# Ledger of designs, part 21: VH-VL binders against AP-3 complex subunit mu (apm3)

Target 1, 249 residues: AP-3 complex subunit mu (apm3), of Schizosaccharomyces pombe (o94669r175to423)
Amino acid sequence: TNEFFIHVLERVSAVYQPNGKLAFGTVKSDMECKCQISGMPLLLLSLRPGTKLGNVRFHQSVNLKRWKQHPDQIEFIPPDGKFTLASFQTDFATQKSLPVVVEAKNKLDGRFEVRIRNTGKKSVENLKILITIPQALKSVTVTEGNYIFRASKYTHMEEGILEWSVKKLAWTSPALVLTGFLAPLKKDANSTEESSSYSKLEHLDLQYKLQGSTLHNFKVESLKMLNHPDKKSYKGVKHTIIAQNVSFR
Key: E = the ipSAE of ESMFold2; O = the ipSAE of ESMFold2 at other seeds; V2 = 0.75 times the mean of E and O plus 0.25 times the DockQ between their complexes.

## First folded at step 7 (VH-VL; framework fv_rovalpituzumab)

Design m6 (from g29 with heavy chain S31D N54Y; at its last look DockQ between E and O 0.55; V2 from the best seeds 0.00; counts 0 for: pae E 12.7 > 2)
Fold by ESMFold2 at other seeds, look of step 7:
Structure m6 (fold): chain C 249 residues (1-249), chain A 126 residues (1-126), chain B 107 residues (1-107)
Amino acid sequence: as target 1 above (249 residues)
Amino acid sequence: QVQLVQSGAEVKKPGASVKVSCKASGYTFTDYAMNWVRQAPGQGLEWMGWINTYTGNPTYADDFKGRVTMTTDTSTSTAYMELRSLRSDDTAVYYCARDLGEYFYGSGSYQEFDYWGQGTLVTVSS
Amino acid sequence: EIVMTQSPATLSVSPGERATLSCKASQSVSSDVVWYQQKPGQAPRLLIYDASTRATGIPARFSGSGSGTEFTLTISSLQSEDFAVYYCQQYNNWPYTFGQGTKLEIK
């Protein structure tokens, strides 16, 4: 009945080099709250001691004086219902690794293969794999999910995007596999001879959602009601990772 | 023409080490993973591990962890497999094998070996 | 560890006939199966990958089929050069394992 919920939404953007090394990335985190406490509660949210939130922007009710003196404490009077308490940003290079692993290769004769695996302990939801296709696409086979191929007609007639969608990737699943075949290119526009020539695939992107946190040293330690300090506070804290712009190139 | 040429046969005593080389030609060495597979006399094939030839990072089968080292020299397009603490049951033909697919991302091997070296017989005898 | 079990251990068949070689996985490997041919004194040769796709230069008389746990290599119109040992291998889950082989002999 008199409850306060905290949902930390962690939006990850990252670029990986072909060798698997992270080139750069950021985590943009929003502390989304839902207040079901009646009256005018004065709340103190305590983070792990010593925590400093990077590039933070607070809800207008936050006591900035307290925060400046104690950066791991957020004092506020919540509005009723849903609101964003804080938005902050961290360098992904210092955070936990994402659990979705991709292996992709170009095979002979225009064949290619993309494999995905969940190395975490929770199911990955709404997984999308966007593969840049440099030439005409002959066929695709997937072990699970659906795909759609969209040719690029706006800027590059020969380049398209193959979108592979998987609703759920369980942590117990074997690798999911997409196998595709490129159509060959002709050697020369003036020749009737056809070349079995194929461009290499070099780029893919991921999008997905899962329960869990990328934040290495972030933890909500407590939530107290200061105007009733002997009263037991209730909190539910949930973390969701939203991988939105995770590129492999 | 893709070719994998391995070093010659070796005779070793128990407790010694052996280092087998595999020189690649006819393709871009760093674009394809290199695997090592052995075959004891009269037995089937046993996978030992693979190395990412671009990064130099190996992955070893559990039975060989702690005894095997896989390396590359990209300037000579050569892969190496060293097996230490040899036992008589390590007597086998050792093959290098190229993974079929060319990488565009990742470090995995899918163990689809399109070209194999000629094999190197290693005999471990007292 | 996924065990790949091949049957029969030895298959005797006459030239010009059809041979059917079986490979069973102890758990599902989807279509992550490779077939190799090995002649005496030679390295293995890649025949089939992805369970059913012929490698470059492999004659059409070789075909693969199957998914999940059961896989078949079929050789039609057997030629004298086809008498060899055949191995299946899975690469679905680590460690990646070979079957024990099926020896194809002249009847």
Scores: ipSAE 0.000, ipTM 0.467, lowest interface PAE 10.6, mean pLDDT 84
Fold by ESMFold2, look of step 7:
Structure m6 (fold): chain C 249 residues (1-249), chain A 126 residues (1-126), chain B 107 residues (1-107)
Amino acid sequence: as target 1 above (249 residues)
Amino acid sequence: QVQLVQSGAEVKKPGASVKVSCKASGYTFTDYAMNWVRQAPGQGLEWMGWINTYTGNPTYADDFKGRVTMTTDTSTSTAYMELRSLRSDDTAVYYCARDLGEYFYGSGSYQEFDYWGQGTLVTVSS
Amino acid sequence: EIVMTQSPATLSVSPGERATLSCKASQSVSSDVVWYQQKPGQAPRLLIYDASTRATGIPARFSGSGSGTEFTLTISSLQSEDFAVYYCQQYNNWPYTFGQGTKLEIK
């Protein structure tokens, strides 16, 4: 086999405000490569001219002198097999938006609802929704997937994290819905009376992955073998979005 | 304490435009979607669309798409609905209505309207 | 779109008696149904949401029931202030639609 593969893993961390606006976010990207080229190839990876890799860290095989002179070119002699060529960071605010849309609502009488929809063109995989529950949870209904409630072991408030897991959300699917009910708050620790008041839900997190890229203007333009310029073994670039720390409020 | 106060009645000719205001008080304006619903004389209710009051992004019912514009002014907690190219069958009372429930993320609409404006009569007559 | 059909169009009932108002959806709307009351010259008032949950401040004589395609609003002991037009509305699927109304009149 005489092939070279590039897989860009884009790990997104983001905080969204209640209205859906992005407050803060970063994309930490790893260029994971697999080299199946015989010999000692000297490779030149050319990025789109003007590309800036934020906070970049290179594999030890990279010619840093070449990169300093031409920041959109990466010259290296790859090790055999799998390795990380570069790790870099970008401000997510300047990148493409994520395809998973969340709508979450506190309703009357302790009821709440979380809706999740896929607006992209690829299925979302390993979707996990973490909902912070501020008081006792009475019941939960989901349209798809499974849930587990993980109570806090350090409080007397019966608070915790409701974890909703869905293995696949196709882009053609209707919105997924979780509906839950909170138990009423007690007026007094020693009272048998329950009030009709409820704490509001204020926070949820998402985790998922899908095929695709968040990176704006990032593109591998070419890969050349400098010590054998008449030979070509590049197979292309694959991008995977991994949403790890996507928080709402 | 929640109040939605609308602008006064208007008389318009066919082909004109009308802009109705809805001033909110007693709650955080940007936490709740604002809906517009109309009622022709002696008829039932017809939903026209809603607006995300934080982002200003509207969604219009198909029957009104192309003729309606919904906007907000968050500094005055006021929503606006403008209907263009008026026809005689646009004669109706126009209501603003607050969507039920406080969103903790997003501003999608559930058509459970807990507070309504007093209504604005728009008469289209030549 | 989902059509909401209310029956009867007009219901004549004496004060103190029971009124039963029907609302049928053209396809399943689960429990995503709202009931409103509207008196002459006034905006609609939220009565019931999620098919059976009374809104804040609504008297216990109002009750809602149903799921799927058939829904009922019941007023168990009519008061003079209950004579109005009642609308159902679904919010299960876009576009969100209203029934045509049932007028509740004094017999």
Scores: ipSAE 0.000, ipTM 0.418, lowest interface PAE 12.7, mean pLDDT 83
ESMFold2 (binder alone), look of step 7: mean pLDDT 88; pTM 0.884

## First folded at step 8 (VH-VL)

Design n1 (from g29, 91 letters changed; framework fv_tocilizumab; at its last look DockQ between E and O 0.01; V2 from the best seeds 0.00; counts 0 for: pae O 21.4 > 2, placed apart)
Fold by ESMFold2, look of step 8:
Structure n1 (fold): chain C 249 residues (1-249), chain A 126 residues (1-126), chain B 107 residues (1-107)
Amino acid sequence: as target 1 above (249 residues)
Amino acid sequence: QVQLQESGPGLVRPSQTLSLTCTVSGYSISSGYYWSWVRQPPGRGLEWIGYIYHSGSTTYNPSLKSRVTMLRDTSKNQFSLRLSSVTAADTAVYYCARDLGEYFYGSGSYQEFDYWGQGSLVTVSS
Amino acid sequence: DIQMTQSPSSLSASVGDRVTITCRASQSISSDLNWYQQKPGKAPKLLIYDASTLQSGVPSRFSGSGSGTDFTFTISSLQPEDIATYYCQQYNNWPYTFGQGTKVEIK
């Protein structure tokens, strides 16, 4: 088969302020390829005209002289099978917003609530919410998915990380909710008394996968074999956004 | 069951100080929550006046701050409102209420009143 | 201060009608909005919190929606006991403020 496959992965790192406003964000992207073209094809990959790849690193087969003259064109002789053609990065300045919205609430009676919604137009996959818990948990309830509490064994407060996993968050779904209750802090080591004091949640981290969307506004326009100009191969292009280090403070 | 009850004089003359007390039963006001005063002038909407936090700290509506003092008496499980230099515009039904908590992420602090007093009409007239 | 504007200020509808009340904030309040019902001579009662979440024990004919600056409160089938004034209230920022109220009456 004379086919060439391109998978554009956009890996997102972001920090959001308590008001939901983006404080900082970067996108690190890879063009992962699979070559199923026989022989020694000389390929020219054309991107949307005017595209510039920021801080790019190329596979060793790329003609750097041509790329410097035409930054939206990548000329190369691919190895057989899987390889990474390019790695590059950008900021959020002109990108679409991330589709998963998170809201967290602390009540003074030790109850807390984490609410997530998908505001995009595609389902979110492999959603994982990491919640830093400052003291012992009494109970947890989720509307969907599973949870695991990983207690720290090095503190007196029984703090840890509550990991909430959801395999799929449909874009049409109602918000998903995790509700938890913190156990009260002890007033004294020798006392049966419990205080009404509760620490507040400080950190929440988010991981997920979103297929079929791009933040980079990136498009592959064509793929040509320069050494066989009358022949065309099929190209398959797939986009995936991977939220790796999305935190809320 | 938690209950709140307002008490105080129903008539206050202009320039005097309005003073109301909320007596709470079924929960200690020093153990949790925010304890709020809200008023409703005749035929008009509700106006939040301020709260006292269970630790004793107070926060007031900026439009009233110069005239408002809130105190508590934990031995009687009571919290009180004093509003100085009253005018006819201060005529209202005054409610005390328990406030449930605050947000940590995304939305800021919130106010949810789960228990209310029955209300006390205070008329300011000569 | 965040001004909350309700519309309409008053309405009259028949039993079984759908009733809709709108609340607009002068700036974004995310979903930090409550709806209260106040019957004549009674203290306000919380019906809906966080814009859309029904308080325990509240009939399912009541609902709320919205985010940002525009919010809607709906009674799907008006009942005689729903005669009251309805208030929205924001808690996004100090001071916490209420709308002026919407009086609902039955024809």
Scores: ipSAE 0.000, ipTM 0.240, lowest interface PAE 17.8, mean pLDDT 80
Fold by ESMFold2 at other seeds, look of step 8:
Structure n1 (fold): chain C 249 residues (1-249), chain A 126 residues (1-126), chain B 107 residues (1-107)
Amino acid sequence: as target 1 above (249 residues)
Amino acid sequence: QVQLQESGPGLVRPSQTLSLTCTVSGYSISSGYYWSWVRQPPGRGLEWIGYIYHSGSTTYNPSLKSRVTMLRDTSKNQFSLRLSSVTAADTAVYYCARDLGEYFYGSGSYQEFDYWGQGSLVTVSS
Amino acid sequence: DIQMTQSPSSLSASVGDRVTITCRASQSISSDLNWYQQKPGKAPKLLIYDASTLQSGVPSRFSGSGSGTDFTFTISSLQPEDIATYYCQQYNNWPYTFGQGTKVEIK
């Protein structure tokens, strides 16, 4: 058939400081394509006028002379099937904010809360929150979703990772809350006497997928076949944000 | 040229199951795109029902999800709609369509319909 | 769900007239909007995607504009074959929804 598919993937890595300030962030973006056009088509992919892809690495078939003269146009001869047309990376600090906002609170009695909400305009899919638990976990309650506690087997503190999974986080929903209680520490490994002290939560990781949104401001405007101007081709264009390495410390 | 054709009964009694099949020619439903059902009640606008992604996963309109099942038969290059417990409100012209949305992931955040069937009127009455 | 409201519900115009249809989203959809044409007795046909981009084979008298919540579809010079109902559709957020349609007739 005569079809060409483009999937723009933006993969986010970010680290937030304890005060909520962004310490570091990058967005790695790929234009992943699938060519279902027979022969050796010479394609011209036009982006929104004025679009500039910084720090770009192109597929070997891209006409670099044309791109340098017209930075919003990418001329190439695609291979059959799947390939990466372009890869680029931008500093996250210069891009839009991520839509999932997280806060964690510790209480004096060993209680802790983790709150999440979606500040964006679209539902967030397959949200996973990884909470590092520094001591024995007594109980957990969630307003929505499921949880699994994966204890470390190598310490008597019974620390581990609490995984909180939420299939969908709608932008219209109230904040979702996980509440947990830590068990008091024992004085030593062989004692039944317990301390009244509690460690604070120090590390959270997020993973999620967001369809149909971009952190980089560009749109595919057209795809034309230059070596057969009377022959038409069709494009499918999709944008996905993958938050894969978003940490709160 | 890609063509879609709906087939199925034009009359269904209340509480029964509405069943429609879309036969696709000129493109394999397993090779790409989303494959959607859309309906249009008489004198009203269009309502998206659901789709099957080319990998086989399905997503349905939440307002209809409890009553909708969609399946495909790749050997016949067909996909089908079943809508259970129908009422007069389900009377509509039902279209199948090729959806240019998300083709590598489920759920889809992008729908453009480039090829449509001619439509099949299904009347729900006793 | 994002509600899409079209105006007007119907209109009549003469051949050669400029026709304008508006579509309003209940929340920002950026530019994630399609326009479809449904001629009497036929299935809908995609005319415009991404709010302003013409689909292949669509005459240049059709155009679209807008972003955010307010969108406009224009026929610069109405032709007899343009008798149809026109729909907007958003794909910004699931479930993807259509406007109620605008019926265009010749006087």
Scores: ipSAE 0.000, ipTM 0.239, lowest interface PAE 21.4, mean pLDDT 79
ESMFold2 (binder alone), look of step 8: mean pLDDT 88; pTM 0.830

Design n2 (framework fv_disitamab; at its last look DockQ between E and O 0.01; V2 from the best seeds 0.00; counts 0 for: pae O 17.7 > 2, placed apart)
Fold by ESMFold2 at other seeds, look of step 8:
Structure n2 (fold): chain C 249 residues (1-249), chain A 126 residues (1-126), chain B 105 residues (1-105)
Amino acid sequence: as target 1 above (249 residues)
Amino acid sequence: EVQLVQSGAEVKKPGATVKISCKVSGYTFTSYYIHWVQQAPGKGLEWMGRINPSGGSTYYNQKFKDKATITADKSTDTAYMELSSLRSEDTAVYFCARDLGEYFYGSGSYQEFDYWGQGTLVTVSS
Amino acid sequence: DIQMTQSPSSVSASVGDRVTITCKASQGISSDVAWYQQKPGKAPKLLIYDASSLQSGVPSRFSGSGSGTDFTLTISSLQPEDFATYYCQQYNSYTFGGGTKVEIK
C-alpha cells in the first residue's frame, strides 16, 4: 500500500511544587514520519490554523519560504522510509494538565506513602515512580506492580532510588498505593531521636507513556499531494505523550 | 471523632508536682505531634513544648525546659505533661493539641493545631 | 525564636463590619502561619492554616492572607458569634501572637 505515517511525540519535562502547582515545564516535540509513497511526491502538511512551532528545526526537504509565510503549513518532498520532519519546543506552563496525579506523605514514625491516580480519559502505560530514599528501607508494600531498590554505591547510609513500576494505570482504577518504612538512623547518644532517626522524603520523579493525546491541542488537519492532486494516498496520524522528567519536590 | 481528653482540674501547693494527661482517640496516636500550651488566667496562649509519640523525642520552649516534662505512652494512646516545683505563676489552664506532620508533596494541608483538649486548670495556692 | 507581633490587641466593632487583624513575624516564615479563635472558657479553634487556607467547617467570611513577615486575618462581615479572642501562630518554632480580642457592640 502507498501510505504516509506521522507520529507526533511530545516529551515532557516538568517540576511540580509540594502544593501540586507547576513550577515550570517544557515540551520537546518531534514529528516522526514514515513515507511509503512511490515516486517523488510534493506534500503539503496543514496543521490547525494558528499553530506555532517554537524553536523549530525542519528536515532539509522543507520549503522554508512557504513556512515563513504560512507557519501552519509545511511543504516538503519526503525521503523514502523513516525520517524526522520537524523538531520543536513549547512551554508547558498553563496548558492541559498531565493525567497522573501524585500525593505523598512522610509520617512521623518513619513511614511514607505514595498514592497515584489517573485523572485523564485514557490508560497510562509503563508508569515508573522514582522515589529518592535518604536512608535504609525497612520494608515496602505496593497495591499493584513491582518495585526495585537501587542503592547508591557511593554512600554508607544505604540511600538510593526506589523504583515502582506499573504496567498500566486505567483512568477508572482506584488510586494505587506504595507504603514504605525507613530504618532509623542510629548515630550519637546525645542527639534527639527525632533529629537523628529519620530524614524526610523530598523528591520523586515520574515516567510514563500516554497514547492518543496531545497537550496543546496540536492537530494535523490535512496532508495533500501537490504534484498529483487527484492521486489518493492514506495518512495515519498518532500522538504520544512521553513524560520523561516529571519531578515533584 | 478525633478527641483529646485531658485529666481534671488540680489544686496544688507551692513546691508540689502535677501530672496532666491527654488521652487521644479517633486517629493513630503515633502519626501526630502532641503539643502543650499554657494560658494563665486572662492571658494569651504560650507554647510549652511538644513530643513525637513515635519514639518519644521532645522539644521545649526554653522558658519551660526546667519546669515541664512531656512523655507519651503508646500502649494507652496518652500524652503526659509533668510540672515540677510548682509556683503561684504556674496557675493556668494547660491545653494539649495535635499537629500534623509536614507533607513533602501533594494536595496536603498544613493543619497546625487542628484538635485541642478541653484544658486542665492547675491552681497553685499558698 | 521567631516573635509574632499581633495587632490590634482589641477591636470594638458592630455586626456586619469588616474586621482586620494583623501579625508581623520578626523574620521571614513563608506562609507558615495559623489563626485560631478562642471563646471564653473554651479551647482554641483552628480557623486558617498555611496563611490562607480555610479549615473545614469554618465559615467563608473568615479569610487569611500574607507571606513572608506580614499576615492578616479578615472577617468580612462580623457576626454575633464571632465575639472571641483571635491568635496567630507561626509553626517554625510555635510562637503565638499576643491575641486580639474582638468585642461586638
Scores: ipSAE 0.000, ipTM 0.397, lowest interface PAE 17.7, mean pLDDT 81
Fold by ESMFold2, look of step 8:
Structure n2 (fold): chain C 249 residues (1-249), chain A 126 residues (1-126), chain B 105 residues (1-105)
Amino acid sequence: as target 1 above (249 residues)
Amino acid sequence: EVQLVQSGAEVKKPGATVKISCKVSGYTFTSYYIHWVQQAPGKGLEWMGRINPSGGSTYYNQKFKDKATITADKSTDTAYMELSSLRSEDTAVYFCARDLGEYFYGSGSYQEFDYWGQGTLVTVSS
Amino acid sequence: DIQMTQSPSSVSASVGDRVTITCKASQGISSDVAWYQQKPGKAPKLLIYDASSLQSGVPSRFSGSGSGTDFTLTISSLQPEDFATYYCQQYNSYTFGGGTKVEIK
């Protein structure tokens, strides 16, 4: 009369070179579970036959002997509520590219432009773009979303981080654009003369979520309650990719 | 417009049973859990249990496991809670509330009681 | 079962005061906390979900914070309509805190 939830989270860290080539990346994956099954159920989670989890660490309740004999089967007695059943990882360099692409342009008059688009076939959510701003920021416009500028309180250069947030970037959306202007430095306190000294944007960081996709080729085939085999309380599996440290140098 | 409408107040004698209804409208009944919450006079809120109307699966607070029975009728978009063997300590207001029930990161996202019924007072007295 | 210890049980405050209410979970629950406001004779109303996310239609003077075991609801500049009882709730087993009654001084 109960339900068991499995949520596979794949956290991606990646660094892209100026030419857009991936310099390196890694994926850390967790099987996060929530148990709402009464009593002390003995569960058997079966993965796609032949699945092998690399560098895996299991929750303490897992029968390691069964796993060693059958590496695509995980037998355990879950605690109530939320827990991590397994953690594993792999290198990202052998996987498909991430769907969010970024272009940044600097102009000689202090204007800059950041464009983002979704090249995949699924919407991305909770997109945040962190832009390091090296001088005072005159103005910003965005085609969608909101922004906030967090100036550094510890430097005289009025540098800071411009955070651009977009709730959803659909795969059918046109590219979204942030346009900004850096303020020039004055040559003295009473001058109307503007300096031509502008630093360029050199890097930015991205964060976002992509639901319903996986970078690993595994599938949960079944979840059985061995001590009550006729009872079905399994609600299914959710997959989420979290881009947490994606940077462009 | 989302609404949860509960049945009216009830006065019962000790040992009786009562069945409280919670009829929903303005959304797809089978897409959300229905929870039940007790509030004794002058006391706080206490969670009793919930049902997934899609398959009828239930999950109970152990305190209420032998007291409450939660059911759902998909044909009338109505959840029910039956209380058995009533005692004076069962005198309370009972609320139903909806919850998306979808689980993401284990956070409260998709797991909050965003709409509540108006409450049903059950009074147990001789 | 996860217990939520809510404090204080009541607070007497004036309009314009900052009010803070805390909940402590008996074990780690990440950010799986909601806060509700309840006025006498009415159903509870959701204020905050996921520990810090503001429900639509709720005034920005309400805010939530915390993760793990310690959570806080803050009302900046209390208004007359904010005198009510407030409850925290954790989502792993749905346990409520004992409530905090906010009364006018």
Scores: ipSAE 0.000, ipTM 0.469, lowest interface PAE 12.9, mean pLDDT 80
ESMFold2 (binder alone), look of step 8: mean pLDDT 90; pTM 0.928

